# VHH binders against Thiamine-monophosphate kinase (thiL), part 13

Target 1, 333 residues: Thiamine-monophosphate kinase (thiL), of Prochlorococcus marinus (q7vei9)
Amino acid sequence: MLKEENTQEILHDLGEQEILNRLRKYMDYGQIDDDTALIKSYKKELIINTDMLVEDVHFSEITTNPNHIGWKAVATNLSDLACSGLEEVIGITVGLSAPSSTPWSWVDGVYTGIKAALNKFGGKLLGGDCSNGKQKTLCITALGTKGPLNLHRSNARPGDYLITSGPHGLSRLGLSLLLSDPITKSINVPNLLKEHAIKAHQEPQPPIKALQTLLKCKPYAMPWNAAATDSSDGLLEAIESLCRSSNCTAVVDHKNLPKHADWPSGKQWNDWCLEGGEDFELVVSLPPNWAKAWLKAMPCTKAIGRMKEGPAKAMWSNGETIQKAMDTKFEHF

## First folded at step 1 (VHH)

Design k6 (framework vhh_8dlx_2)
Fold by ESMFold2-Fast, scan of step 1:
Structure k6 (fold): chain B 333 residues (1-333), chain A 118 residues (1-118)
Amino acid sequence: as target 1 above (333 residues)
Amino acid sequence: EVQLVESGGGVVQPGRSLRLSCAASGFTFSEYGMHWVRQAPGKGLEWIGNIYYSGSTFYNPSLKSLVTISRDDSTNTLYLQMNSLRAEDTAIYYCARGDFWSEYSDYWGKGTLVTVSS
């Protein structure tokens, strides 16, 4: 939503030169005079990720204002880097495309959100440009240094604890609340849960702090290897991805699903926890000693199950295969 | 009472092979996974690998090409075969009991010393 429209200057009337001049205020020192960003030599391995956010596919002005769109663009990209063992964010580049009828206030809001995320998580704005396009799009490339931890989905082993860095389903609930979905109108959502769910959808947090704590808790005897993935496509998909890559069975306990304290009870709400998506938490398979150290050091983490020998599948502790609830995936289309 | 007793340690020359044994008693050995762990002088514990109750093995990636873990459920014995020994393999070697739901360091033996020197 355009909640902060205080000017009707549109991109067409400003022109390319004035737009670029206004974007300079968001650029970090030394990155504004050339077409290329200069990065000082690093003695560490570098990791890079590029992601695109497209209007009405990845974001909507109905559910998010421009500041949230800019924040989300950075945060979701940094979540990908975190799942690859990120140590430090070097910076990002931004390609923004929008119709010439777009208000400058919208572009200004997006860049404000981008800078807010970089100020919180680290990194410099290394470059940015604005081009004419029929649909609003953001293309973010993020660069960081890789720390000592080797995170690969293939590193899961029988006997490992299956742990999430935080609760799941909040972003799906937040989206439904923002859209006034009839499903959420049929229940009384506590104010604290409503606030947390809307924030989770509009202002996702990359799991950088969770990753840093995981690294600090590694027992000396353990190798610098663990299995991890993010839960952007949902918790169940994250678990199944670990199972496929490691050729192991995941055993999950219904009682240990990673729910918010005030989460509603019932199959539908368990399905949203498992399949909601856009929670951007770490889902990690860890040896018992490391798992217990992380669980103790970071209270928001939760052990949801164990890995065992068997076919690449996720199952409940009662032996039943965990089934996808396909009907709920198309609720907003 | 669960007891684990390691044996087979001693002085061995670089490049040679050595097999360690762990004799288990006080529990149904065939129903449990087992681990090998070592501690070099002045260093912390280093996990070598484990063998699940079914016989499947998993190794520390830095050691996978150098070691083999096996078990004989008829004699309640766990084995660690080590090949191409180097000076850095000098350590006290421990066996430990573990399974799908147990603690990594459930029950441990007292260890057996392996010294790699000429």
Scores: ipSAE 0.000, ipTM 0.188, lowest interface PAE 18.2, mean pLDDT 83

Design k7 (framework vhh_8dlx_2)
Fold by ESMFold2-Fast, scan of step 1:
Structure k7 (fold): chain B 333 residues (1-333), chain A 118 residues (1-118)
Amino acid sequence: as target 1 above (333 residues)
Amino acid sequence: EVQLVESGGGVVQPGRSLRLSCAASGFTFSSYGMHWVRQAPGKGLEWIGNIYYSGSTFYNPSLKSLVTISRDDSTNTLYLQMNSLRAEDTAIYYCARLPWGKYSFDYWGKGTLVTVSS
């Protein structure tokens, strides 16, 4: 009695069919009952992205609860679609793998987070499954319609403004705060910055509103072409990626780094802004007239520099190359 | 085949200095940041500091004036220089690799014991 009342329901004891039955409450009507999801005809081009999140690689339960994991899985995928010119989210499919010893409450929490993100950003839960695996893994495939804007990294031109849709470094600070990292304990982090940093790490927001505003402020005579990338691997990597694809030099003013109002001063904190990663903002290269319109329409955007003729590299306004100071992600294959 | 092997531990008298080494193999050492972590008897893990691939260092503020981390990419070796050793520095010292943007170390050494006693 005592053991039965206090024991968590685990996936092994439920079995596959009961797990699928319980997932029905998260699905749109009829979707879980079919081997395939039916999507209505669209007159627009479709864009698709697949992301895999792996325990202790992309998330940890010490920094994110199951609800946050599910939210983050959707939000990060939708951020990738936004950088490809997303107009409308159609929906997602979810592949979940977990050890048979996993509590049902963990799976339930993840799907609660997934549904919360879809409710905020749009789209239907088109399908989901749960399978046995040694490590917790989520595979999300997202489908959306492509709007009129052609976003390609190769579209940057000399004379363009280099603009970010929001501040950078918050997710890295949030991670350190959640881990009780001595680095962040050495400073007094203001409550507002602390709240924003933790939220940025646990509940990233795809830059859908920034993209919609960018579309609305396009000057009539301009073609529907711009250069953009995401900043998932850090702001500096995003800038360098635009430089490589467009064969241009980016000139960044250190005074214009896209920092939160309460961001600490110093080289270490500028390095975290440049290289922290997982901020999921747009980094965009725009001709001056479109750039000025977007900056006026959306105050959270910031012009951080300009593109110019030159080798594919990022430079400070003083003429020095921007050097990487933090460890980089490396390909494991 | 990634391996991290610490060395340089042993018995040392209070007030003296000691340098630990960590020999790395099986990966491009110059491309990774490295960390030092210690565990005193009966206590949890304590982060000492790290060195990025660029050579930039960050330290536990409680230990900043007492330790220096450095690297020699030509020999694939990480170093921890410790000064003014005290009894509370008695611990097993580990070098570890933490992939950027991740929450857990992917490779650890087996550790080297430092005993500070008279």
Scores: ipSAE 0.000, ipTM 0.181, lowest interface PAE 15.4, mean pLDDT 82

Design k8 (framework vhh_8dlx_2)
Fold by ESMFold2-Fast, scan of step 1:
Structure k8 (fold): chain B 333 residues (1-333), chain A 118 residues (1-118)
Amino acid sequence: as target 1 above (333 residues)
Amino acid sequence: EVQLVESGGGVVQPGRSLRLSCAASGFTFSRYGMHWVRQAPGKGLEWIGNIYHSGSTFYNPSLKSLVTISRDDSTNTLYLQMNSLRAEDTAIYYCARYLGWTSPFDYWGKGTLVTVSS
């Protein structure tokens, strides 16, 4: 019998992490030609993550210079480690591929950004390679120690508070501002919001400080378990992934969406907050006592909803299912 | 004002080829990625593929050998070349502007109807 291919699965809808996870099944990484790195002996569990950034897919020189690309490559990888309970960054390895016509200044700029991020967040450059390729590509592998928090998407429970570590939508707004999108001319974007949005897009900050604060706020009597995920694929996808993994319903209040103080009002801007992507914040499901402690200790956190018993879906507090912007536009046709 | 206008649809016989166009205006076309998507009667939206500002293309694996997406930044035009058309390719075809893998499509055209029948 011939096997029929699954025609419903597409790369765009899988998001960056799923694509990279699939590629990992076929990857032969860790080939360091005559390069070695010495790491100290650890008595803790180690966590490792590999991300690939591909020109015109994950970054563009229209919106990011080489320093930003290198910074972003490290920051996005460290964000993945943070969502796995990172305690200390040990270091990274860098696989760089580029056309032979690529200026050295581009490579130098990328490594400058890499070092700047490592200087801020911790870790050493443990090794790297540079190969000839038709398209510019960065492959970063990051190694860290795991702290005491067991962060799994499946740990969400009915009664939990749903909390985000910071505002969402800034990276999406920054991208549009950098592209001189006409939609940004239809509103008066305050200078401070413009600066924050552009910086969020070009120089994302992994939620390491948020994770450290979350750990310090754990009530003594609670287990070292919580539900967390990253929001790199957008806030709504992050919430839905927690729901799927925990078999719970998330109830979100429109009034509690995690917006920047100067964020515009309206459906388009709510959609960017929910689905913009590349915000690299923690989306966490916590028992009430731990949730209240974290909200008090870190003002940038926001309770956006609650988890309840029910089917694996996200809904508004009025009982309506939260619809993706694409699905809403489909319904208009 | 951002506008996307699809054209080139119509009735075509099975096994033939057809090229659709999408004319873009009101933004710097060369800085954006573009998608083609379609909706068959009574079905949901199906992604066909995208093209980045650089010209790099990605396709729905089910359709990769049957379609080609291209762009002409000098005329702000996006193209979809379709080959070996089948009855199941009957759909309204839309072009859409794209900001990245993790973001929804932000602007859509009105669509152009393709009917594949004998």
Scores: ipSAE 0.005, ipTM 0.462, lowest interface PAE 9.8, mean pLDDT 81

Design k9 (framework vhh_8dlx_2)
Fold by ESMFold2-Fast, scan of step 1:
Structure k9 (fold): chain B 333 residues (1-333), chain A 118 residues (1-118)
Amino acid sequence: as target 1 above (333 residues)
Amino acid sequence: EVQLVESGGGVVQPGRSLRLSCAASGFTFSSYWMHWVRQAPGKGLEWIGNIYYSGRTFYNPSLKSLVTISRDDSTNTLYLQMNSLRAEDTAIYYCAKGFTYRSLMDVWGKGTLVTVSS
């Protein structure tokens, strides 16, 4: 379908009051008319997280449309809350900054994506702002209730199973497919894998269902403590982070890497599974009885290895240290 | 085949300038983050900086006033301009293709040696 070329409305021409009036359809009743959002008492501990997404740093319009940007902004923030033991999303606030030359359709698209994510994962849009800035930025603050599960990276223990909530590498593959990277043309990517990879990059799913299933599977006698982190910086970094915080060794099985069913074979594709990033899955260290219960209850989870006494490092089951494809053992900004 | 080839290294006197180049092939260069990294003799890797496909640059704060990273997407070439070179800048210099703004890199060049000596 060819799109009709209408006169493009830009933020400068609309002015602040008209922009505010148009945002009303995304807000709950009374939010725009009040200087502050009202939050009811929850009689529970609250958790809060703030993330910034900056154009050309955290998102690109080459690979994501405005709807995807808004969705991703909410989903990635909610993934952080999930790793802190989230029970229920209360809501979010949105600080949006964009050049005055930005089309209204871009702002409308972002808010449409935000609202779609909230409709799926829970929570209300508690407040939103739009200000002038030379680069497009989104600042999301999310508020939720804390459930009974205490998740800390330092809770891993020797003897624990190391488990992921889902496959890894999909977002990395999706990025390369969207950029038409020649590397993806060297193999035949099945249609199902292609669809899943592109969706994983553009429309990530915070691991809220995985978290809820994890707590429901807790054996009666076990304390409400587990080790978890997200894999936004890659699976290998997630594993190493658990090792550093708990001061123990992770032993990973080559045969148990958490790959999509149609994932290509070979070292390069194993490297993308380990280091690709932006998969937003839980990486969890659990006692054997709790681990086995979670694996049975949720088929998308996979046991990838075990924790043992030793130095803070990740090793293959054959005794070799897991080497990064690129040597990234230097200080970064 | 995805490939990065560094060039422009050699012996240079202290206080002088040098420009390194990195020729990229086998991928859509204009769509990726590019990084410069160095390794001095007997030391680990040190990240120098990166440049996004938008042209925005980030630098190691220790090096910010001494280096400039640029790119020419029409020739698939990444550049590192170094000024006021010191003996401490003696290193093998690598270019690398990046996934994101973080130092997560999926393809590296073989490196080019820069020796700063009189």
Scores: ipSAE 0.005, ipTM 0.402, lowest interface PAE 10.3, mean pLDDT 84

Design l1 (framework vhh_rezetamig_d1)
Fold by ESMFold2-Fast, scan of step 1:
Structure l1 (fold): chain B 333 residues (1-333), chain A 120 residues (1-120)
Amino acid sequence: as target 1 above (333 residues)
Amino acid sequence: QLQLQESGPGLVKPSETLSLTCTVSGGSISSGDYYWGWIRQPPGKGLEWIGHIYYSGSTYYNPSLENRVTISVDTSKNQFSLKLSSVTAADTAVYYCARDEYWGSDFDYRGQGTLVTVSS
């Protein structure tokens, strides 16, 4: 959070060399002495992803403190790598831009969060750059090794089970609770649900364990191919993206929406489950035998529907097209 | 009384295409819970999965054979077929057609098998 300018040091007063010296404590010894990090060759394929988080677009300091911002920057990037068949995290680089009036405590908090996420999910802080800018921005590039599982949105096939790795809507509920939204005051939210929702919003977990379990459940003679995407933009968008890339219809059952045990009943809450966003779960299309194995091995997974031949769209089991109830994509741009 | 029966030539010359047909009787090939596929057993070796097809026409192939194998289904005749191109002596095997809920790991119904020898 904000701290009074007269009670803390700011980036302008520190200067480039002092900022670099302070960042050294977050890196391996000697890692930041050169412009580039040295990575030794691997006998495996590498996957790389870059994500940018911009103040007032991707994060707000009202609902997330600097530690949460740094955690989220790493977690969202690692979620993308997981959906590409990640085996292990090698490390990340960090590009940070902030106004020269930014407190050092803010930068320190962000790097503390970054380090906490890396300590939990794996990887090293390989390098970073700091520059002056009018708006706070974090740019994370992550490197990982690719395992044997080939995950592409185009791998969905008619007859597949459509499965999520965990419940959806928690991050949206957490956001509303943190903002004291009147909508959440109209119901009695159980303490456990409240705790889980706030944590989901502030400290998302990339679906690395879900991916590892999926890989371990693969039937012996089956090819190492499946369809997957993450649900960062909402569950409905995730389903629709699989449909578009595979040219298949998804049939979803209202009764099988992936809800937390204490999730409220009603259309509004179903809409938040489908469209809330920032849940960072895997949404996977799998052949029946692999699907059944994953559902048995990981209780938090849920079969929400099936893929069938047809146009690239999502529909309810009653035959109606699933309609978006929250803002359209064009209203966001 | 579901039964699967392989048919096709027992001898194929190197570089030619192996073609086999499986006829399904006592049940329909149009089922959402099952795949229909081909497996083979070379002399003195274990079973090798070739590939399978869903009744809608969607196919899944063993990556080691993917560039050479085509499986197709004809629901009007209750049949599915295998074409394996550019055969060599290594393709000599007993070929089975099968129904599989377990994607090649545990076939619940198999044909009796047909021996295919690749020789000059």
Scores: ipSAE 0.000, ipTM 0.219, lowest interface PAE 14.2, mean pLDDT 83

Design l10 (framework vhh_rezetamig_d1)
Fold by ESMFold2-Fast, scan of step 1:
Structure l10 (fold): chain B 333 residues (1-333), chain A 120 residues (1-120)
Amino acid sequence: as target 1 above (333 residues)
Amino acid sequence: QLQLQESGPGLVKPSETLSLTCTVSGGSISSGDYSWGWIRQPPGKGLEWIGHIWYSGSTYYNPSLENRVTISVDTSKNQFSLKLSSVTAADTAVYYCAADYELSYGTDYRGQGTLVTVSS
């Protein structure tokens, strides 16, 4: 709205009761006025995840607008549920803390993004609050039903194919483009790659369709067991976490790194593919016949390596340990 | 090129043990380049994985079959074998031996398959 752009209504001037009244348009009927949300009964196991997004740690005004923040908060939680065998999103609860000087338009934008993600991926806004705090913080708890697929990081076995549900490095490239990083100025980034990278950073997609395809293509008489994790902390960390939990070695081929079609060549860009983070793809360890079925059914998937007997580490096909190259010294504390 | 060939009885009686052998040529079974496996296809159904064995002697079996299945290697004969105990009519299938490269994506060597019928 033009009026909202020209004159700022701030949270202090609205007060708690008016803020909650305005949030009612995003919530299911009757939920905002109670301390507890009502959920229909389910005869399936439930899975739950809580995650926090903190200003200047997980998001910045330079790279993400409020709609992106709300979308990302939902998408990151749903990615965690997906790697645990999600069947259906039940919904989320939202805890929002912000300074009293925060514009209402910021809060409204965040909830708009939350609602857009729920409309796309499923689930209801079960409840939420807004409180005064010195730093903008968003706390999301997501609830879903567990399907028949038993996904544990400890289920990887020697001989398994190591597969990713999609390309890696796009979010890191998007971040650099949004920050006008000199590294992105040193190379000619094609417009399609630029658009995909920026969208991947601002509007990540939880791998729900990849998960649904994985379970649908399970071979006859195979157990409902596989190893999976998401790649939110980077592809290399995802691979290493499977190795640690399963006590296996992962062997990765340089030729099969999961790169976008237009991805630049060279060590730096391979490093961003391995360590960039925030791609939110599934990284899965599967027996050969299930692996081949998933690769055929889902064109965006890629076999990047194999699991073998050995110490809990990731190695290149030449036998050398994969070394961390990127400066990842951004810390939460 | 690597070649695999199944051998064993085409007919097995219910409650007996099915024994199949895979002979490997064009490569060594003691090579770390491959994992060695057994797959079957019951009539009118899809492929069902049975199990694998690695150069280390480590095995991974289909849990629905694991207490009836043993896969072993004989490096002196360049062979690996399948034993499936307590067979029933449900074990009637074409049985294939297979080899996958450790890092060869989409590479899957199979024998021609051997039909095993479980009948009295």
Scores: ipSAE 0.000, ipTM 0.205, lowest interface PAE 15.8, mean pLDDT 83

Design l2 (framework vhh_rezetamig_d1)
Fold by ESMFold2-Fast, scan of step 1:
Formats: structure tokens, sequence, C-alpha cells
Structure l2 (fold): chain B 333 residues (1-333), chain A 121 residues (1-121)
């Protein structure tokens, strides 16, 4: 095939035919290079998810370069599939909209990030398109096979351990560091925490390894059922979602919040852990035997509380209801 | 020393309910972080997990048996019990009660000696 040029040409100068020709070079061998992709028959259940990333809503050029945007688009979609019991990524389709004044180097960077994520997590680029639009947007549809775990938000049971696959708040801290937020200058952020927070914001990791370990840790004498959800909208929202869908009360321990080892102390930082968002970890409700096995096998997991019989709400171990402290940054109609 | 012992009829007629009790001695059902469960082994086949219960009465059942299974616990008698309704010849098996402790390497740390239940007219 023709070599890709890393140019400063804008989309208007290239024209539609050349843009499509350059995009088709990202497609995997054996796929149809028009409006359809060929997928071989699977004797397994399939899971599918569509997400849209919108400029100045979901990403900003101030905090993420084009490679990060492409990576994030794939990784966040695959995180949704992981929370549905993903076994294997089949592939993705990409719809990209951008102003005609957009440099080709931006589009090329986005697709480079997309391919990097697929190379790490699996799957083929099944199709891609580019249209003229006032605002940069990226629409990803991902397709995968379902493994043996039946993960539903409604599977939480009284007596379950409430566990997260990893620390929460890192993406929120990373965002603030990248924006040079005065709040982050009021504390001494250790270099390791700074690096992890920035990487968490720019290059989220879908919890595929956490899911694989959870699967391997299932005690022989247990059904393939568990409750799980993602924490993209924040840990507190994830917990409340499990409570609503299972009609159970979650009891969370203040001292067991899933914080990075170097995480700052204080109510503000606990609020960022609970409500920061974009951490893309599994939040799972598991029977004690399975919970203890997963905690032993994967040190980054943390038991943060228990499920009990009661109304659909999250409460602290002291009996107080967990109150939402952070305002949403999204505008409503 | 913890011991688990199954008890109940060794012969059950088709369409009737199979009822077994597990008596725990040398330890308490209310102690530790354990589930108390039932597993069975049909002749010539592997082990099949039926379900388990904790001290608070929270139950989990094998989905393939869920609509026929009830497990209950009586902490005052240090016993837990299995009821399996609408039995057929396919339910003929050696039934074991077990304590489950959460290690994926050794999910059962104690198991009863097993009791053969034959479903026959």
Amino acid sequence: as target 1 above (333 residues)
Amino acid sequence: QLQLQESGPGLVKPSETLSLTCTVSGGSISSGDYYWGWIRQPPGKGLEWIGHIDYSGSTYYNPSLENRVTISVDTSKNQFSLKLSSVTAADTAVYYCAREWGDYETPFDYRGQGTLVTVSS
C-alpha cells in the first residue's frame, strides 16, 4: 500500500476521496473497504456497544493529543464491554466528524491511537468514515463475544462484598494537573501519583485483566453470576446504580475507599475518589468466597463495603447516607 | 474438629421432593466468613454444585436447578437443609454437604461423607 504522509494539509485541501483512501489503509486485511465489514460466524453470544466522544464535552486538545483521543475512544467503549462479561474483542467501527479546516495530522493521530488500543486489547478496525461537521466528534461501535460470566447490575445480593478493580479519582486528578488547576498546587503531589493520574486521564485501561482474574478466581461451587458496573460516571454513581438495579443497600467503609497509595488525605480528596469519574474500573458485588479469592489474586482490587437488605441507597458504615458533594460539569437543556 | 454429616431418605419417588439435612459439629454455622452448600455426583459423572447459604439466610443456587431448589439454615440446631422438588431419575446421585471458604485453590475445606439418593418408583 502507499506510504502515509504526516502532513499539515487540512481536510478541505485533501478532498473526500483522498480522505477515504487514507482511512481505508487503517482497515485490517480481508475486510471490505466500502460501507460494510465481513464478520465470520460466531457460535457465541455477541455484545455490542456504541459511544460518542464530543469535543469540549468528552475531550479537549488542551489535556489530550489526537493519539490520546483515539486510544480513549476505544478503551472507554471496551470498558463497557468488559462490564458485560467480554471474552474477546471482534472489532470496532469508527465514525469521525470534523471541520474541513482540521489538519490531516489530527485525523491520522486519532486513527494511530485507535490502532494502538486495538493492538493492545484485541479486535479489528472493521470500518471508518469521515464527515464534515462544525465540532470534532468520534462515534465508536464495538463488538465482542460474551464469556461465561453473567454480569448484570441486578445480580447483587445481600451479604455480598462490594469490590473495585482499582483506585478511583486518578483521572480527575490528572485532568486538574493537566489544566494547572490551583487546587493541585495547594498540595505536594508525589511524582508517581502525578504520572499515574495523568496517564489514567489520557490513556485509560479497560479492566480486561481484572475481568480475566475475576473469572479465574470463581470458586468451583458457585454459579457464573455476579453484579458489575463501570465507574465512568464516578464510584458513587456506580455503587448507587448497583443498589437501584438490585434493590439492596450498600454499606461503604470510610477507611476502605479505593485510593492510590499516595492519595491526599481529606474530605475534598475523598470526594474526588467517590465522584471524580472516568476511572473505568469494575465495581463488583460478589459472594464472600469469590470476593476473598479475587482480593488475594489481584492486589489492586479493594473491598470497600458490603451489600445488605434494605432500600436502594448507599450509606456509610456509621449509618449516614452518602451525600453527593460534586456538581456535574455537563450542561442540561 | 469440624464434621459435616448428611441425613435423609435414600429413596425418593419421581415427582416428589428430595429432603436432606446437614448436621455440623465441632464448629458453628454462625462463625467465620463461610457459605454452607450442597453438591452432588451422579453415577459416572463429575461433581455438580447445587447451591449454598450463609448464616444470615442469603442463598445462591445453580441456575439450572434454581426453580427446584430451596436451601435453609437453622443456626439454633447448627444445621442446614436442601429441598429439591419434582425429582426425576436424573436426580439420582451421591449428595454432599460442604463448607466453602473462598479460596479458588481449595473452595471446600470440609465435606460430608456423602449420602446416596436414588429416585425410583
Scores: ipSAE 0.000, ipTM 0.234, lowest interface PAE 13.5, mean pLDDT 83

Design l3 (framework vhh_rezetamig_d1)
Fold by ESMFold2-Fast, scan of step 1:
Structure l3 (fold): chain B 333 residues (1-333), chain A 121 residues (1-121)
Amino acid sequence: as target 1 above (333 residues)
Amino acid sequence: QLQLQESGPGLVKPSETLSLTCTVSGGSISDSSYYWGWIRQPPGKGLEWIGHIYYSGDTYYNPSLENRVTISVDTSKNQFSLKLSSVTAADTAVYYCATGYDEFWSGYDYRGQGTLVTVSS
């Protein structure tokens, strides 16, 4: 952060009215003192999602600056909308709670990151609120239109290809690099992998382009139904959630894990690929013809396995159950 | 109104090909709204999906069976068929032909009464 006197300006000294006046520069509609935003009529179904990000649970100032926090808050919410068949982002609302001792530069940074993400992925900042709280918390509600794809975790079928929209484990590696974790010092991490990993952790990309390409690749004869979920809680959890909701078995080939080209070899690194979390990719179960079309159209996608008739579990191709080695889930209370 | 009826040999020798036909009544196999498939139930086990075919000829097979399974349609007879090669005693089961709506990827809406196929020498 800056060492100038203006970076010491805190929320307590500004007061509520001045904070709201400063936040108006980020708004796309009306005034922040209006209770509601006006949304035009859409002749399509709407999808809505709310996410809450809490300091020391979902983000840390050691690994992410305020701009990254704001970006990530929007990107993670849009990733949830993408796995539900998002067509167009309408906009978001932001609820912010922070201690009165919080620098204005932190709030300004968060909103700058929010606007940067919206400018890249679409949508308007429809409204926001700021309140005093003991711990920094962001509550983002996002609204979008639903396209023709009916994406539900229960749509996986035996015979489907299991595909990811991109590599997994990068965010976990990025976190370790940012914390100077001894484990990352035990290996030679190439500079390109370091850059990709740090960026993946700090600036995740919602899989909107992957979703658009999936839509365009649908064979004529296929129904507008597919199974999809995001991998925010890790790839293995995503696969298992598809299995549970569809009541079928996923068979994954160890050699087909969706790893970056320079990814380290070994069980620990495979565990990070499977369970690292915060990769925000689509994990999709698709009929073979649709799967093959998507794999050809989008080189970053990877077929990692197949769905088959059987109990709701994930298995290796050798018949062994895939065991969970890491716990990446946060406690909310 | 739509009815499905399985037909074929009830006894198949090990290593031979199991061949079953499903006759469709009260509807057309060329109807783009439907997919046509096969499921089986081995003694003492649950239902196992074998595969299905769309009117277009696009096929989807259970990965554990895909190297041995062929499903085809005969629009002139309003029938679809299953061929399962290199059978063993493990292929002994009640075989059902089934159909669902193309827009409803929720499983099968109509099913035949089933036919028992025993693999024994």
Scores: ipSAE 0.000, ipTM 0.121, lowest interface PAE 17.9, mean pLDDT 82

